# VH-VL binders against MAM domain-containing protein 2 (MAMDC2), part 7

Target 1, 162 residues: MAM domain-containing protein 2 (MAMDC2), of Homo sapiens (Human) (q7z304r168to329)
Amino acid sequence: IECDFEENHLCGFVNRWNPNVNWFVGGGSIRNVHSILPQDHTFKSELGHYMYVDSVYVKHFQEVAQLISPLTTAPMAGCLSFYYQIQQGNDNVFSLYTRDVAGLYEEIWKADRPGNAAWNLAEVEFSAPYPMEVIFEVAFNGPKGGYVALDDISFSPVHCQN

## First folded at step 22 (VH-VL)

Design f5 (from z2 with light chain S30N)
Fold by OpenDDE, fold request of step 23:
Structure f5 (fold): chain C 162 residues (1-162), chain A 122 residues (1-122), chain B 107 residues (1-107)
Amino acid sequence: as target 1 above (162 residues)
Amino acid sequence: EVQLVESGGGLVQPGGSLRLSCAASGFTFSDYYIDWVRQAPGKGLEWVAWIYSSEGYTRYADSVKGRFTISADTSKNTAYLQMNSLRAEDTAVYYCARDTYESFGWEYFDYWGQGTLVTVSS
Amino acid sequence: DIQMTQSPSSLSASVGDRVTITCRASQDINSYLNWYQQKPGKAPKLLIYAASSLQSGVPSRFSGSRSGTDFTLTISSLQPEDFATYYCQQSWDEPYTFGQGTKVEIK
């Protein structure tokens, strides 16, 4: 489930099909015109990549975009970390869920910071005693929900420090 | 050619009502937000409200909440601003503007109407 | 609400002059800042969006820049048609707020 989104396979992460809003690969080019475009966290450059959801593609403003990891293949427990950006956080909700093969859906994290253009570190206690997937979800509650960006997912088999 | 044309302004007494219209043409109306922005005589600009006509989503400035209602008729490519309980401080030229919302959430008012004057006076 | 402090309120300049107008946001608004030009009796006209992006059809003598919460509109060589009032506007959050305006007058 670790991923820096720098490879084409995106570590097996896939979108739940949505006709309007999905997670896209951002970055990969130098753009001098718009300084508001985020730079990836991995390389801190315009050439690096990240995943993002953009409300500009939302047609129904209660829609949800889900980025789904592959199923875990071995029992694991520890700290799941990732970096994220939220722009205009009032019109979107960014959450992390787990889902097992039985369909049990559990929220294990929700962004609580106001929207900003800085990369924020999230550290989440994560336990997968049996195969399950993690789902990065962005739910829009308005048409001007801005963007949510995600990068550098990592896992450590120790408890989170904060 | 993108065009916005306001109408409906005039003189009204305090506590009165007016309905402004903004007729849009030259673009797909439902793909954009329409905003009202007002300018008191000799003063700066103040955002009033926006509407996304595709689903009727609206937002208002606190100064007009509960008194003004923004709406749209997509069949006519027209936005409206129903102004009730008008106050002297509502006196202004009222502009409608096309609000373009781009990727990554930046937005701007790229086309404006000529404005319509609303005067609230006893 | 986000306050946009624009300066100066007015300035006098001659044709050919380099003109600089500044706006400071009361908080970090990233680059969500637009600049408009307004002539007497006319509606505002978009010049710059996203702090530094030139709107289509706007002369290249207009440019915008950002440093933190400070934003600058620059007219590299003032032309006769540029005498007007200019406004900055933040689009980071609602309510969208404008600067007080800067009137560029003939010296």
Scores: ipSAE 0.803, ipTM 0.917, lowest interface PAE 0.6, mean pLDDT 94
Fold by ESMFold2, fold request of step 23:
Structure f5 (fold): chain C 162 residues (1-162), chain A 122 residues (1-122), chain B 107 residues (1-107)
Amino acid sequence: as target 1 above (162 residues)
Amino acid sequence: EVQLVESGGGLVQPGGSLRLSCAASGFTFSDYYIDWVRQAPGKGLEWVAWIYSSEGYTRYADSVKGRFTISADTSKNTAYLQMNSLRAEDTAVYYCARDTYESFGWEYFDYWGQGTLVTVSS
Amino acid sequence: DIQMTQSPSSLSASVGDRVTITCRASQDINSYLNWYQQKPGKAPKLLIYAASSLQSGVPSRFSGSRSGTDFTLTISSLQPEDFATYYCQQSWDEPYTFGQGTKVEIK
């Protein structure tokens, strides 16, 4: 369940399609000279790729965007880490959930205000003793809800350092 | 030609009320945010509030929350700032501005009115 | 709230001078920084958005740059119409906050 989002299959991660709010691939070639995009974390350039959700396209604010991992195939425990940017953090909610095959849905992490506008590292204690999905969720509280960007998901079988 | 014209300023006693108007033209009013920004005499700029008239969403600076109300009449292309419980520190030139909000939260005030003076004095 | 600190508060310069104005954010705001020009008795005018993007109709002698939380407005060759007060403004998070202003005066 690791991904730098530089491949077209997204390492098996899937956006759950929603008529209102979705994760998209950001970055890549710049076609508009005056267009300004955040740099991705992997290549630290505007030409690299990341996943994002942007409030500017959202019409209703009770629905959430979900980016869903492949189901785990072997027991695992350790530290799930990823880099994120969050703008207008008081006007959006960025959370991480697990879901088992029976549909049990549990929050394991929620963004706070990081105090840093660059790419921020999150480290989350993660345990999957049986098959489960990891789900990244974004919700917005209004039309100026900003954006959330996500890159460089990785896993280590040791406890998180923080 | 994009234009914003403020009106309704004047002299008011502390604790009094005043309503400002921002008449907009030259753009589709419901497609943009309208902000109020104030400037105390000889001082810098302070953001006050915004409205998105398409859906009626609003936000306020903490300094005015509960005392000021921003509203809009889309049929008249006009935003309003109702100011209640006025204090001496509310004395300022009040500007309305068109607020352009783009993807990834890029935001700037690209057109401003000429301002209307509010003086709160006993 | 994000505090924006401009320096200097005022400066005197001659036509043709290169002028630089600095704005420092109290936290990382990425490039979410705008610059405005305000002449006496008039409303502010947008010069630069997103730290370095020049607004349409603004002369190319104006430029903006960022280094970490420090932002610079540069006027490469000052003209008579450039004598004004300049404000930076962050648009990263509400409340949107402005620097205290830098007045550029005739020497």
Scores: ipSAE 0.500, ipTM 0.799, lowest interface PAE 1.8, mean pLDDT 86
Fold by ESMFold2, look of step 22:
Structure f5 (fold): chain C 162 residues (1-162), chain A 122 residues (1-122), chain B 107 residues (1-107)
Amino acid sequence: as target 1 above (162 residues)
Amino acid sequence: EVQLVESGGGLVQPGGSLRLSCAASGFTFSDYYIDWVRQAPGKGLEWVAWIYSSEGYTRYADSVKGRFTISADTSKNTAYLQMNSLRAEDTAVYYCARDTYESFGWEYFDYWGQGTLVTVSS
Amino acid sequence: DIQMTQSPSSLSASVGDRVTITCRASQDINSYLNWYQQKPGKAPKLLIYAASSLQSGVPSRFSGSRSGTDFTLTISSLQPEDFATYYCQQSWDEPYTFGQGTKVEIK
């Protein structure tokens, strides 16, 4: 469940395809409409890679984008950490869920108002005593919902600092 | 040639109402946001509201929520600002501006109207 | 709300001078910063967007730069038509907020 999204690696993460709103690969050699790209966390450069979702491409705002991990393969407990950016943070919701094999969802984290536009570190207590998925979910409140970007997902078997 | 022309300003007593118009030309009106930005005499700029006319989405600054309503008529390429319950602190020149909003949230007000003065006084 | 603090509030300069105006954001806003020029009795005019990108039709003597949360507008050789008030504006998050303005006037 660890991924830096470099070299076309998604590390088993899958965007749950949705006709209205989806996660995409950002950064690297991928050119966007403007010449100015946010820097990725891993390389601190416009050329590095990250995952993102952008309200500009959303057709219907009641649906959500989901980036889904592989099922866990062994019991684990500790700290799940990742870096994120949220633009227009009052106009979108960025959440982390777990989902068991029966499809039961549990919210384990939700982004607060970001204190900085740089990459923010999230540390989330995570327990998977049986197989489950981790789901990064974004919803937008309207057409100016900004974007959410995600990079550098990692896990440590010790409790989070906070 | 992109143009925005405000109208409807004037003198109004506190508690009164006024409706401003922003007539747009030279671009596809439904593809852009239209914002109202105001400037009190001798002061700086304050964002008021925006509308996305193709779907009718709107947003308001906290200082005007519940009192002002932004709307648009796409067939006339015109945005409107209905101002109710006016207060002395609403006295300002009101500008409408074309708001270009692009991927990754890059955004700027690239064309502005000439402004229309609203004076709220007894 | 994100506060934008401009410095100085005003300055006096002569034609041909190099002029710098600074704008500091109360938090990191990446490069989501625009610069506008406003002459008396006129609407603002966009000069710079995305911190450093020059708007079409704006003279090349204008430039913008960013260092962290500090942004600078530079006029390399001041011309008579450049005496105006300049505003920065952040577009990172609503509400969009402007600096208080910097008035550039004749020495």
Scores: ipSAE 0.482, ipTM 0.796, lowest interface PAE 1.8, mean pLDDT 86
Fold by OpenDDE, look of step 22:
Structure f5 (fold): chain C 162 residues (1-162), chain A 122 residues (1-122), chain B 107 residues (1-107)
Amino acid sequence: as target 1 above (162 residues)
Amino acid sequence: EVQLVESGGGLVQPGGSLRLSCAASGFTFSDYYIDWVRQAPGKGLEWVAWIYSSEGYTRYADSVKGRFTISADTSKNTAYLQMNSLRAEDTAVYYCARDTYESFGWEYFDYWGQGTLVTVSS
Amino acid sequence: DIQMTQSPSSLSASVGDRVTITCRASQDINSYLNWYQQKPGKAPKLLIYAASSLQSGVPSRFSGSRSGTDFTLTISSLQPEDFATYYCQQSWDEPYTFGQGTKVEIK
């Protein structure tokens, strides 16, 4: 479940296909002419990689982009951490869900808006006593949904410190 | 050639109403946001509102919420600003501007109209 | 709201001078910063977008840079047509806010 998104396999994370809005791999190249793309969290460089969703491709609103982890293979409980960026705006919601093999969804985290362009650390209590997926979900509720970026997912078998 | 032309400005009394128009040409109107930005005499620039005519979504500055309404007629490539309950502090040149919205939510105002003067005075 | 503190409010310069205008954001806005030029009785004109990208048609003597939350507009060699008021504008979040403006006057 841990991933820095620096390998081509993306640690088995899969974007759920949506005709309009999807998770993409960001970074890996020199900044474009606009020089506004975020740098990855792992290396703090233009060559590092991250995942992102961009509202520019949204055709109609209340659309959802999902990045789905592989199923957990062993019971685990502890603190799931990841870094994220959200461009400020009123039209996106960034959440983390779990989904078991029965299809039960549960929201275990929702982003607060920190009000800056820095990488933010999320720490979420996570329990998977049986196989389940984690799903990073971005919902766009308006035209200026901005972007959400995700990087450096990690897990510790201890409770979060928050 | 991209062009924006404002009209409808004038003198009104406090509490009065006025409707501004922004006629756009030279680009696909529905592919862009249209914003109103105002400038009080001798002062700086203040963002007022934007509209995404393709879906009809709008946003307003707090200073005009509940009093101003931005709208658009895509068949006429025209944006409007209905201003009600006007106050003296609403006195300004009102500009409409083409607002691009690109990857990663980046945006800027690359084309502006010439502006139309709204004077609110008793 | 994000505050854009622009300085100086005004400056006097001569043709050929190097002119520097600064804008500081109240928070990290990445490179979501645009610069506009406005001449008396005219609408603002976009000069720089994304902190450092030169708008098409704008002379190369104009440039923009960023250092953290500090943004700088530089005119390498001031020309007669550059006497105007300049504004920075953040596009990171609504409401979009402008700096107070910098009037560049002839010395």
Scores: ipSAE 0.802, ipTM 0.919, lowest interface PAE 0.7, mean pLDDT 94

Design f5 (from z2 with light chain S30N)
Fold by ESMFold2, fold request of step 23:
Structure f5 (fold): chain C 162 residues (1-162), chain A 122 residues (1-122), chain B 107 residues (1-107)
Amino acid sequence: as target 1 above (162 residues)
Amino acid sequence: EVQLVESGGGLVQPGGSLRLSCAASGFTFSDYYIDWVRQAPGKGLEWVAWIYSSEGYTRYADSVKGRFTISADTSKNTAYLQMNSLRAEDTAVYYCARDTYESFGWEYFDYWGQGTLVTVSS
Amino acid sequence: DIQMTQSPSSLSASVGDRVTITCRASQDINSYLNWYQQKPGKAPKLLIYAASSLQSGVPSRFSGSRSGTDFTLTISSLQPEDFATYYCQQSWDEPYTFGQGTKVEIK
């Protein structure tokens, strides 16, 4: 479960489409109207790629955006890490869940509070003794909910530091 | 031509109430946020509240929450600030401003009214 | 709350001078910073948004830049109509906060 969102790849991650709120690819050839875009973590430029959810496109605030990994294919345990940005984090919720094939759905991480505009590193203890999906979720609490961006997902078979 | 015109300011006793109006023209009112921003005499600027009339959402600064209410009448292209339980520290020129909010949360106050003075004193 | 600190609080300058005003944020706000000009008895006017984007109708002698949490407004050649108070304002997170202002006066 590793992705830098470069090379025209989502690495098997899939946005669960719904008519209201979705994850999109940012950076590279995808621009907002001002051409002032956050830099991705991998290349630290407007030319790099990341995934994002933006409240400006959301009409109703009951739905969540979901970015879903492939099912794991072998037992694994260790540290899942990723970089994220949250703007206006008091008006959005960014969470990480696991879901097994029986539909057991558990939160394993939640963004605490926004501290600053930099890319933040999250390190999450992760265990998949059975096939599981990893799900990144974003919900907005209002029309000025800002955005959440995600880059550089990786896994290490050793425990997280700290 | 984008225009915002405030009215309703005046002298009010502490604990009193006052309603300000912000008449807007030259743009589609429901497409924009309208903010109130105040400036105490000889001081800087303080954001007070915003409204997004197309969806009816509002937000308030902590200093006025529970005492002030922002509202809008889209048929009149007018925003209002109802100010209750007024205190001496609420004395200021009150501006309304058009608030442009873009993707990735880019935001700025691109047009302002001329302001209306509220004085709270005994 | 994100605090915005401007310097200097005032300055005196002559027509034609290059003027530099700085604004420091108490935390990283990316480029979510706007600059406004306010003349006595008048409303603020937007000059620059997103740290460096010039608002329509604003003269090209105005420019903005960012270095980390430090932001700079520059007037390349001061004109008589530029004597005013200048405010920065962060738009990263609520409450949206303003600097205390920098008054640019005739020398």
Scores: ipSAE 0.482, ipTM 0.795, lowest interface PAE 1.8, mean pLDDT 86
Fold by OpenDDE, fold request of step 23:
Structure f5 (fold): chain C 162 residues (1-162), chain A 122 residues (1-122), chain B 107 residues (1-107)
Amino acid sequence: as target 1 above (162 residues)
Amino acid sequence: EVQLVESGGGLVQPGGSLRLSCAASGFTFSDYYIDWVRQAPGKGLEWVAWIYSSEGYTRYADSVKGRFTISADTSKNTAYLQMNSLRAEDTAVYYCARDTYESFGWEYFDYWGQGTLVTVSS
Amino acid sequence: DIQMTQSPSSLSASVGDRVTITCRASQDINSYLNWYQQKPGKAPKLLIYAASSLQSGVPSRFSGSRSGTDFTLTISSLQPEDFATYYCQQSWDEPYTFGQGTKVEIK
């Protein structure tokens, strides 16, 4: 589940197809004059990569974009950390879920910070005693919900210190 | 050529109502937001409302919420601003503008109508 | 609401002058700042978007820059047609708010 999104395989993370809003790979090029693009967190470069969702494609109320990790392969418990950006935080909800093979879906984190264009560190207590997916979910409250960016997912087998 | 043409302005008494129209042409109406921005005489610019005609989403400034209603008829490429319970402070030139909303929330008003004057006075 | 403090409210300049207008946001709005020009009796015209991107058709003598929450519109060499009122506008959050405006007058 650790990933810096710098490789084409995206560490096995998969966007769940949605007719409108989806997770995309951001970065990898010089800033476009038509967009205010974040720099990736890994290299602090415009050429680095990250994942993002964009409200520009929102059509329906509370449309949800999901980025799904591979299933965990060994029991693990500790601190899952990642960097994220949220623009217009009041118009979107960014959360992290776990889902097991039985389909049990549980929210383990939700962003509650004001939206900003700086990379923010999230630290989440994470426990996967059996195979689970983590799902980064963005729900937009409207068509101008801004963007959410995600980068540098890491895991440490210790409790979070936040 | 992108064009926006406002109409419907005029003199109205306090408490009265007025309906403004914004006829758009030269672009795919449903691909953009349409905003109303007003300017009181000799004053600056104040955002009033926007509509996303494709889905009917709307948003209002607090100063007009509950009194103004923005709407659109996509078949006519026209946006409207129904103004009720008008107040003296609503006196302004009302502009409609094409609101371009791009990736990562990049947004600006790239085309404006010439405005229509609304005067609220006893 | 995000406040945009624009300065100066007015300035006098001559053709050929370098003109600088400043806008400060009450909070971090990143580069979500646009500049408009308005002439008397006319609608505003977009000059700069995303703090520093020049709108198509706008002369290159216009430029925008950002430093934190401070934004600057620069006219490198003022032309006769540039005498107007200029407004900054933040697009970071609703309600979208404008600066008070800067009137550029003939000296």
Scores: ipSAE 0.800, ipTM 0.918, lowest interface PAE 0.6, mean pLDDT 94

